Miniprotein binders against q9h3h3. Designs and how they scored, part 125

Target 1, 235 residues: q9h3h3
Amino acid sequence: EDGFTAEHLAAEAMAADMDPWLVFDARTTPATELDAWLAKYPPSQVTRYGDPGSPNSEPVGWIAVYGQGYSPNSGDVQGLQAAWEALQTSGRPITPGTLRQLAITHHVLSGKWLMHLAPGFKLDHAWAGIARAVVEGQLQVAKVSPRAKEGGRQVICVYTDDFTDRLGVLEADSAIRAAGIKCLLTYKPDVYTYLGIYRANRWHLCPTLYESRFQLGGSARGSRVLDRANNVELT
Short names: E, the ipSAE of ESMFold2; O, the ipSAE of OpenDDE; V2, 0.75 times the mean of E and O plus 0.25 times the DockQ between their complexes.

## First folded at step 9 (miniprotein)

Design PG7
Fold by ESMFold2-Fast, scan of step 9:
Structure PG7 (fold): chain B 235 residues (1-235), chain A 105 residues (1-105)
Amino acid sequence: as target 1 above (235 residues)
Amino acid sequence: TEDEVRKQFEELIKEFEKAMELVEYLLEMAERAAKNGDTKKAELILRWAEKLAELARKIIEELKKLAEETGNEEFKRMAEEAKRIIEEAEKRLKEVEEKVKEARS
């Protein structure tokens, strides 16, 4: 059933966030070390729970690259959770607008562009491009999931500071495209992740705010961006 | 059809096994967090383990209904084995909850 998948995904995300991360931190590590680090930890080979045959023997939740100017701010997640419980108890309608207001009130503003790719050369190549863009300052921070025990697609997450800042979200999309990425991208605010809004949620909310498709032929942005919540093309 | 029913049953078993594997992993994380003095982290992890165990119970209910509807003895045996597995996990969850409470005091 749909509820099983949503709760399972939320629990997996929480566990991954709490497990150790493999981090290239450009704030403290010379950029010249990046290529060796990428060669040592290709995401198609790093295993979620550790394996003697992989680069890691211990569990890895995420493989991440922090930019030189990266300054994490999660906001008031506890206040957000409490307000969410109160909203559900109140019986008031739950809409994209009410979730946006909760996020603003509790300063939970970050969000991310998501791309899902099968394990292999294409994933590793895409991640290397994103990682270089982060270290060079075109993006702020990114992470990629390790390989799951059963295989399946892995996800690259490229973060922005404020999902309500459309210009910032669109500039991140442009930087991703400039890095050579041509696959479908979707944008998800972290507030949706914290509140467990996934594909088959009980409020029938679209789990992502924006969708980006690579477009041939003369767009200055290199892609077509759709606001999924309002069904409006932003471009 | 019988083939379609078997596929649905096998998918439910697969989801159940994934949930149980994650529950065991979360219980190990909670124990380590409690041992390291991070009881808030342990409590959060336990809450997720409890939710997954509850969802796994619902999967077992679906497995049992499907086994009863089909009269398939193999399905019935698999559903009973799943019930045994979750009962062991629930016992372990309770043991970890007690350890976390002890670490808080």
Scores: ipSAE 0.292, ipTM 0.696, lowest interface PAE 3.3, mean pLDDT 86

Design PG8
Fold by ESMFold2-Fast, scan of step 9:
Structure PG8 (fold): chain B 235 residues (1-235), chain A 105 residues (1-105)
Amino acid sequence: as target 1 above (235 residues)
Amino acid sequence: TEDEVRKQFEELIKAFEKAMELVEYLLEMAERAAKNGDTKKAELILRWAEKLAELARKIIEELKKLAEETGNEEFKRMAEEAKRIIEEAEKRLKEVEEKVKEARS
């Protein structure tokens, strides 16, 4: 919407990233322990700032599951930020193409499929399905936001290594659908998150690259993926 | 309309309150980082707190503008209260900045 909301969202995202995370790490923890961990930390009950009546007494920024092969690579985020400030000062147009070039130059290539769900059983069920897919090796890594004090929608993020690799992005969508997820999905490159590109951005950029909708009676894939930047159907 | 202006004013007050809550949270986070010896993290957090305080000042200017344009005395009182709150928060911000500087040395 407005600039006030965008700046506030960016500050909240920074705080969440810096606060402690609850992590199930399949690299060091047996897969047999996942169901107990999911029961202990359902995202609809874990509170952002801690609450005596919740599973956590202290703040939690994110709840995450790391797959067995997960190897984090955030790229050169500092170099990206410096180049972004230089770009804004230069007066050059800010476009999807210039942001893509910045991301490639600084190796900030990861991205994520997003789904937004209200707190409750459906959120917890969706997260459990995603978490199992991660531990079983169909997805690499995922996280879900804790419950905000105001009780708004929570977000599940399912990551891929390279947003420029369309096949990898589509494979992740297929795995999400195979896990039983039927809600709307949108795909956002992490470079947009680091640079504060949200719905109400001053450059009028679409804040997501792809959109996936579940469809019955279609192909075996079961979804339709749209390239939002070019307004072209991919599936 | 008068109802539309009141809604706009209420949304600005809500945005201001959210910004002030987040500033206080970030200041606590910066103090903890400084106490743990992570002064670089504390400085980064302080920059975000400063940015939000600047945002809150802009919201107050919008509130003052609406109060002046409408001549609404209730809006004027709420804008003055918001100004008092941001001044106290800015004082708190300077206190935490000094603590972070001391932790560096």
Scores: ipSAE 0.415, ipTM 0.798, lowest interface PAE 2.4, mean pLDDT 86

Design PG9
Fold by ESMFold2-Fast, scan of step 9:
Structure PG9 (fold): chain B 235 residues (1-235), chain A 105 residues (1-105)
Amino acid sequence: as target 1 above (235 residues)
Amino acid sequence: TEDEVRKQFEELIKRFERAMELVEYLLEMAERAAKNGDTKKAELILRWAEKLAELARKIIEELKKLAEETGNEEFKRMAEEAKRIIEEAEKRLKEVEEKVKEARS
């Protein structure tokens, strides 16, 4: 079973970003209201396009929690996309290094730890743990996808400011593990998302930069982190 | 085997249906963006709808090939129905493009 094409996945991502989001914003909302908000909008029940019997009647692109110190940094995504089209036309090799340079040039540096979970209790429980870590200040910002019409896994995204900052990436991993998360995590720079680089991409690029596996008592962080682009262990 | 070919055909139909559902959704988003005066957003959405319509056309080409190779009349009928669906979506795409163009005026 192969998945969607890169074009389809990129279009879905664009649509989700443009649709309304359900947001708990800790900058303006007391932390004491979080548990009620989580109970009102469990990710396993919120539907992508709205549905009778779900918490939402209208489309929802993402369910998000913003930390108290969250300050959105949007790079030049339009310039990035134009440069990407030029690169594809140029015939030059498309590599992780080339994409990193595009991201740096256009200041598109954010990235995210991803976890994919089936709809249900485990997803909702994991999201609640991540949301609490964000509101408590251990993480900066996170979001989770709503339930897709065709079903399938949902994704929790935990963001960091700069994918080239290895210490920051590792600190986020540690905070996710401290929140009780034990599943496989993969890290993807937002530049890959904006350019439509997914598992089935025609460039044969690894769609993730880092990978984290839980290890009980095996490391100081409770996890083993691998840099997949350079084949180097970071922990 | 015939069972393997049927599974392949059904998977292509599912991909076609998902692409068409997303195209229709994007066209509705583009119309709403245009009505709200956000013509740049509407144009961006239209470009993605066009790319998905091209993908759907490629899937139809594969469906027709399988129908012809197997001589299966049900597959042929389903491929013809898919062709009608994409033609209607392409017509709607042009209608939304004109609405976006008008909103820019």
Scores: ipSAE 0.323, ipTM 0.718, lowest interface PAE 2.8, mean pLDDT 86

Design PH1
Fold by ESMFold2-Fast, scan of step 9:
Structure PH1 (fold): chain B 235 residues (1-235), chain A 91 residues (1-91)
Amino acid sequence: as target 1 above (235 residues)
Amino acid sequence: MDPKKLIELIKYLLEMAERLAEEGRVKKAIMALRWAIKLAELYAKETGDTSLVREVTREAVEILREIAEKTGDPEAEEALKLAEEALKSVE
């Protein structure tokens, strides 16, 4: 059962990446146009496969905002894949540390904070806050899933350049909290995505590296961030 | 997981592969076809029905053949050869 669901989810993710994206690109579009774009494409109403009654008539894989300084760098994914196959063949232990070293060696360093929200005003408001933070330079890039045919929660992904840069990861968390987000956040490095580390993986690895929980009451940071792999508080 | 949702996704991936191929996005088209076949194999494992694997693999062969003939792309030619071998093993 788990394998059936995992492969289905992986295939849906691949399809979303291959379908067209709705993009607000702050590198080429004035910031003054953002509010109109957000009003035109609220994620709770944009449908995954298109519908005459929605803002889109054609499929949309992701709704994204690129910051002014955004410069994508995926690293050497081909070299990573080859090294991963060699590692599996070698019989050596597969651990968070080993995966971290493969990522560093092949410069596959990006990662993302994830938040899951039900379709509706709260999702749209959260996305608008994140999008404004990106355009204002407080975050680098973000995307949000469109509404699924079956319903269910949507995901907002907020990217950072280097999952090993704890300060950068924490700064992104702070900017997300400053945008009014209070839900649980989890951080997943892109290397885990490329290597197929999902929930219920055969190596029993936690599929996320960091976790952020909003702290109610007096707190300078507004949240507590835990490094799950090393079992260390970062705040 | 509802097996009907898996069939819907497989058909969507096949349609996506044809669209990507028409757009000249050969590597993504091949990726979509490989996922369609993999999901069809998963469907067979879960339901015991192997007819979908044969149908999907045959459609993948046709799409890959069209790409290979139109573009001469070595990656498409290699993917076609592998898909044809897979189809023979299923038939």
Scores: ipSAE 0.507, ipTM 0.832, lowest interface PAE 1.9, mean pLDDT 86

Design PH10
Fold by ESMFold2-Fast, scan of step 9:
Structure PH10 (fold): chain B 235 residues (1-235), chain A 91 residues (1-91)
Amino acid sequence: as target 1 above (235 residues)
Amino acid sequence: MDPKKLIELIRYLLKMAERAAEEGRVKKAIMILRWAIKLAELYAKETGDTSLVREVTREAVEILREIAEKTGDPEAEEALKLAEEALESVE
């Protein structure tokens, strides 16, 4: 929109992944230190490229919290990319089911719930809630983007190990809601990111697998989750 | 359209690639350089100015040559060959 392209956005995402991260690692750091760390690095104040007036003078790509049980496993991304190239060359249909099978075969299973919030107290409060849920063991790992130059919305990403494990995806949603989050959430599997499948792709695939909306009027669950690909309510 | 943002990002990616090369991260440096070239091509498509593609590709050749000389990595040597061919076609 307004001159932005998928390539520009993808390159910015790659640069953020490669720049230094501010990490609270619960595998090596006592949980009692979390509140001080959150106060030192509120996402609304940490700048993407550094600023003497912010908590960071040098670039920061992401602010992350790793849970005690966090064990990163990206699977066989190289094998996935080779298989994807072969599939495109074969002329066989490219569908959500085909991508799911490719991801399973190469063990590229992780995915994430995404929420977008404007810089400010609400973002910082939401991040603090998510970070505490990670350190307490209700979530495995999460990250939040730093503030961009123009101050647009920032994103919080909450990861799950296996996008094909519907129960696990729904449990993460419940934990996010229990942390006090009431905004729209969308779920994207990392396989789509590795293969460069974004909005308006040539295969007309919906990159969002699940959507979660806070339930008005309250309920024991706290949200309604929709399977976007099949247009089926899961809760 | 925002050509200024593309130029800023391209300059930043080139600096990241130099740092990755200094750290011996060959695959990372190659990936960053490929993105820098792709964005320079996007800039040329939107503005009609191909001078940035030429200069970015030339800088990529220099970085890749340094990596290939220091590491002997076959992937860096192949990327260098492709970048040199691309530079010849755009000059």
Scores: ipSAE 0.316, ipTM 0.736, lowest interface PAE 2.7, mean pLDDT 85

Design PH11 (at its last look DockQ between E and O 0.43; V2 from the best seeds 0.00; counts 0 for: pae E 3.5 > 1.5)
Fold by ESMFold2-Fast, scan of step 9:
Structure PH11 (fold): chain B 235 residues (1-235), chain A 91 residues (1-91)
Amino acid sequence: as target 1 above (235 residues)
Amino acid sequence: MDPKKLIELIRYLLKMAERAAEEGRVKKAILILRWAIKLAELYAKETGDTSLVREVTREAVEILREIAEKTGDPEAEEALKLAEEALESVE
């Protein structure tokens, strides 16, 4: 039954990636236009499959903001997938270490901080803060899911270029907190997404590498970060 | 998983594939149709209802025929041949 759910999630992700995106691209669009764009396309109102009463009549897979320095590098995803099939048929143990090595070998290094929020003012406000941080150069790229007709919460994804670069991952967390975000954040390498590995998988792998919780009080960083794999606080 | 949600996704994927075919996007249409068929097979396994596999495969043949006729792309023609063979096995 887990395979049924995993295939459904993978197909939904594929469809969202292939559907049109609403993009604010700071490489070609003046930063002065961002506030108007955010007002036109609040994620709580943009519908996944289109609705004449919403900002979009046609399907939208993602709402995204690209920073001025954004240079997409997805690595060799096809080589990664071929190596994954070979690994499964080899009988060799499937561990976080073997997946990390596959990702490094094929340069599939990107990852993302995730936050899940209910549709409404708080989601739109959080997205506006993240979008401004991207356009101002504090983050590289981010996207937010449109409103599904059912299913509740929407997700904001904030990407980093290398999940093995712990300092870069922590810098992104710090920038998210500086943007006013106080909810729980979880960090996932894209390699797990490309291979269809979600929370309930048959290999018992945890695709979440880091967890960030807002820290109240005198912390200059604004959060407490846990390394989920080693069960140690990075602070 | 709710079978109704799976049917909705399958129907949506078929519409995406039709749009890709109209735009001449061969690789995109083929990938989408492979997912639609895979999910229809999962639906059959979950519910015992195999009629959806036949319906989705039939729709896939029609969409692949359209893109093969429009583009003459060998990849579309090969995918059409495989889909027609699959449809014969379920009919």
Scores: ipSAE 0.514, ipTM 0.843, lowest interface PAE 1.6, mean pLDDT 86
Fold by OpenDDE base, look of step 10:
Structure PH11 (fold): chain B 235 residues (1-235), chain A 91 residues (1-91)
Amino acid sequence: as target 1 above (235 residues)
Amino acid sequence: MDPKKLIELIRYLLKMAERAAEEGRVKKAILILRWAIKLAELYAKETGDTSLVREVTREAVEILREIAEKTGDPEAEEALKLAEEALESVE
């Protein structure tokens, strides 16, 4: 991916976080209403800027589902960013360990499994499976990007509370696989997003900690999870 | 990347930075402006047109100045200083 494309995607993601979200909150809305909500707002039809004929008339940044156990905790993102700027000016070497320590110090521990899918029935079906898993308490929170004018792949993000909790990360992978998702998954801590660390960054940091590949047969989890930092299979 | 789309995205980011500033989200505004400037720099590298970088940096200075004046946030003041230095380098 051209560095330009990575920076464009980063800027677009930041803009999307500022626009209104379409949210199903299982804490306040009965689970029986989920199917009607999914039918009203299929991700393949919801448009980023509220195009004529779309289910949304206003811009939508994300479509999200919150589980019963969801508690928004972003930590001290502000302190994290200040510490990161100070670190850059210090001339000290920046490593994955440095980023992990910054994340822990500022309590910015959230991370997400990412999957990229083409717009259409397969995306909407995948999203419906994930949304059900969230409402049923197998996952905490998930979001999906709306359809762009130019098309392209949409992204589903499935969050975990702590990227340093390997067991929690693996449990979320298992729940995603149980929902019928077979595509490649990559796991990215939110700290990497807040610090602007994407593919081909100047520090040569890999923004992805884990990769999950679907496996037919053998594994009880239905996937092989690779720790990319250590190049070790966890499953 | 379509240069027209990049310009549209940069303009959208500037608008979102203004909104973030109005909402008191100082750090979000600073982060958005940093990305807007960076995208304008990339545009200049690809097209040779530095006019967009100057325009975006000028607008970022205005937004950051307003934030610094309203909030007195040291981070906004530092970001303003850096943006002013960047503007002087491209003018």
Scores: ipSAE 0.031, ipTM 0.475, lowest interface PAE 3.1, mean pLDDT 86
Fold by ESMFold2, look of step 10:
Structure PH11 (fold): chain B 235 residues (1-235), chain A 91 residues (1-91)
Amino acid sequence: as target 1 above (235 residues)
Amino acid sequence: MDPKKLIELIRYLLKMAERAAEEGRVKKAILILRWAIKLAELYAKETGDTSLVREVTREAVEILREIAEKTGDPEAEEALKLAEEALESVE
């Protein structure tokens, strides 16, 4: 319960969302241009604030790839946020179940698989594989954070349109693994992001719904998926 | 969070708000300024140093005054009034 952690993380996220993004949009850009774009903007070299000598001269909040079939669907975010504020003043318990019901009621159903990688070839290679999977239609939309001045790990987010659709979430995991990704993946519904609920929150809510771990010789998709809410393996 | 990193973030937010104001994006500028003040207040609470809150609030007033004068936007005028009241409370 660090007084700085939740508030400054929310403000950093807001700043990144509002700064310019570098976007490859397959809906308007030929797929044959993807490789050149990836070579021009490796996420380990794109800097958050446009450092001298980086490929970007302006601040970049996110690097993103939109697939051919991607259609943004945020749902009733305004209504969700209003209901959340009312719930907090009601004195009723706040649990993962109440967050799930709010998300369903207001149709705020999107979520994302997350992976954290250090800057360098491994990150750039992982991003290139994900970006190709998006452009080829196995995934719908992904983004990666730029290089921070202080260093540290960067994050790749791979979105799905409905966190309650377990099959769809597992299909996205399989597509990520088919792109050669072997690191730990965690899944976070967007409802937590829209409500400003991060890991160190005052309700002790866990924003992670699923964990995916790569396994050799396992299932065809090469991963073992754990449902964090029920502590059961979905595989 | 490192207090120096928090100060750097607050200053970047003020720059973003000024840019949003120049682009005519009034709602965005107001949102960013509220966050900048909120973080400065957190800094003062944790460190005991209130000079940052006063500085940030003064800059927010200047940005909001320019928006209100250029646009006449009632949301900017309301935000300006609230920021002026906040500045009086920290002076």
Scores: ipSAE 0.293, ipTM 0.690, lowest interface PAE 3.5, mean pLDDT 86
ESMFold2 (binder alone), look of step 10: mean pLDDT 79; pTM 0.747

Design PH12
Fold by ESMFold2-Fast, scan of step 9:
Structure PH12 (fold): chain B 235 residues (1-235), chain A 91 residues (1-91)
Amino acid sequence: as target 1 above (235 residues)
Amino acid sequence: MDPKRLIELIEYLLEMAERLAEEGRVKKAIMALRWAIKLAELYAKETGDTSLVREVTREAVEILREIAEKTGDPKAEEALKLAEEALKSVE
């Protein structure tokens, strides 16, 4: 890609992380309050930079729901970023294995299932389903982007603690499907996000480890999961 | 990516840095300023216009100077020195 776009996306992601978040924290808030909170802050109407006509007049970076058992463990993100700059300067090859090793070294292990949906009822309904699954304990934590000024697709991120724990990643996929989600899901380790590596990156890295497609057939329901790194179907 | 969109993001990051500095979040304010300068450099690369780099770096120097004066934070002093050197190279 052109690098120019990748760095712009990285800066936007950083800005979103640093702006205020709207959070429903099930560790301190009764589950009975969730439906009212979801009605107050539907992601299709919450604006990224604030708008007097929206639920928020001030900027909102993310809308998030934390589960009762959620315990954040970002690892050493600062050390990861310093090591990444050193790696870029060194001229050494940047490969999936290099990024994986950097993540392990700095204990930056979390990852997320991503779903991209257009603003509207289906986005809000999908988010409500995910949020309920988080509060009910089937998922650990999730967030959804607010509406961009341009009105493009929004993203729902459903996190797992350890992208190297395949069973945990697949269990999260099952819980997402059980919540009624039928759209395409892709799984991305947070190390790629922290370093600003997206699909169109200069390193030609595929930041997606897994893809999940909805499947309905026979006497079972679930999803077809592809391991993108090894190009192997896990369904 | 649209060059005009990049200018909007740069302006947003400069405003964010001022807000974060006022809130006492010095390290995050410095991060926002570094990204603003980096994006200004990308704008120059895309358009051939280097005047924005000088303008954004000058603004960053002013904000960093205020942070360093109010907090005495070594990170702010280091960032200020780097930004001043960058500004001289553009001039």
Scores: ipSAE 0.351, ipTM 0.779, lowest interface PAE 2.7, mean pLDDT 85

Design PH13
Fold by ESMFold2-Fast, scan of step 9:
Structure PH13 (fold): chain B 235 residues (1-235), chain A 91 residues (1-91)
Amino acid sequence: as target 1 above (235 residues)
Amino acid sequence: MDPKKMIELIEYLLEMAERLAEEGRVKKAIMALRWAIKLAELYAKETGDTSLVREVTREAVEILREIAEKTGDPKAEEALKLAEEALKSVE
């Protein structure tokens, strides 16, 4: 019943995507420059809309790190959005399966592990760990939101190239844990983000496919992963 | 969601559209304007205040007219026509 808030979140996400990004691109920048870049742009200090007292005077939508092997492929997002409008007017049921098929048809396959942290040292430390894992080749690409005007939690997104590849999704989780991350992680396909589907949507879809909880010594992977759709523990 | 935050986002998207237009990013400018109008419509639905829809649509028409005049981009001309029709409908 939260279509109003879902549209607002979708608009904010679109605006962030279209504003300038601060990018460390390991495809063109030596890995030795990463620590200086992280010190220059700690996410707890970079402001969304710019501030004379922050590292940026102009708006920043995202702070991102691209791995050496990263090859961006967003698929046909426009075709996906057109097909989504047609699906809504067709009377055909809107289910996880139909969205999965739409995503496959339009090659919109990427997804991401999300972690939400308050601005501060722990956020900056977590981001530095993720960024190093990306530059060293354990993860493909990641981004973190800048500090919001109202100082709410910030999000780190760690991407995989194919949300239908469960093994790849779980391997990314392991790499995140190996980087020292202990907070709750949730995995969301980008198809849900592009279509503005958030937790309280009118179709009662769960946009989160997996949850990962840190487990001390109990798992070979360092985490317990739950398949949200089937309510089954995978690890 | 706070209605005042919605108004702030709408204003931000209109300013973003002007900046993107200046940079020659016509498609992104049109996307920002469409989202501003959509949010104004949602604001009207939730609050009963339709004045924002008229004001935002009018501003979008002005920005699209400037893009179409400066670039001659067919997508901007199409978006302008649709926005002008929408403005007539809300007035």
Scores: ipSAE 0.214, ipTM 0.721, lowest interface PAE 3.7, mean pLDDT 84

Design PH14
Fold by ESMFold2-Fast, scan of step 9:
Structure PH14 (fold): chain B 235 residues (1-235), chain A 91 residues (1-91)
Amino acid sequence: as target 1 above (235 residues)
Amino acid sequence: MDPKKLIELIEYLLEMAERLAEEGRVKKAIMALQWAIKLAELYAKETGDTSLVREVTREAVEILREIAEKTGDPKAEEALKLAEEALKSVE
């Protein structure tokens, strides 16, 4: 059951990546246009496959905001996939360490903080806060899923350029909290996404590296961050 | 585990591949077809029904052949050869 679900989730993710995206690109669009764009495309109303009653008539895979300094840093994904196939065929144990080494070797270093929210005002408000932080330069890039045909939670992804740079990952968490976000966050390296590592993966790997929980009145960061793989508190 | 949703996704990926191919996005079209075949193989493994793999692979071969003929792209030719071999293995 788990293997079947994992492949289905991976395929849905690939389809979303290949469908058209609605993008606010701060490199070419003035920041003053952001509020109008957010009002035109609230994620709770944009439908995955298009609907005459929604803001979009055609399929939308993702709604994204690119920061002014954003520079796409796509590694060698083809080399990564070839090495992954060889690893699986070799009989060598598949562990977080071997995946990390593959990612470094092929320069597939980006990762993302994930938050899952139900469609509605709170999702749209959270996305607006993240989008403004991206346009203002506190975050580099973010995207949010459109509303699925059957409903369910939507996901906001906030990217960092190097998952092995712990300080950078923690700085992104702080910026998310400063934007007013209080929900649970988990951090996933893109290498796991490309290789189909989801909660129902065949290798029983934890699909995320870090977990961030909002903390009232305590830490200056506004959150407590846990390294899930090593079960070590970072803050 | 939901067969209906899996079949809907496979159909969507095949339609996406045709659209991407028409747009000249050969690499992404090939990727969509490879995922459609992979999901059909997973369906066959779980249900014992290989008819979907046969049909999806046949459709993928037709799309890849058209891409290879129109573009001459070596990646499309390579993917076509692999898909034809896969179709041959599915009686």
Scores: ipSAE 0.387, ipTM 0.795, lowest interface PAE 2.1, mean pLDDT 85

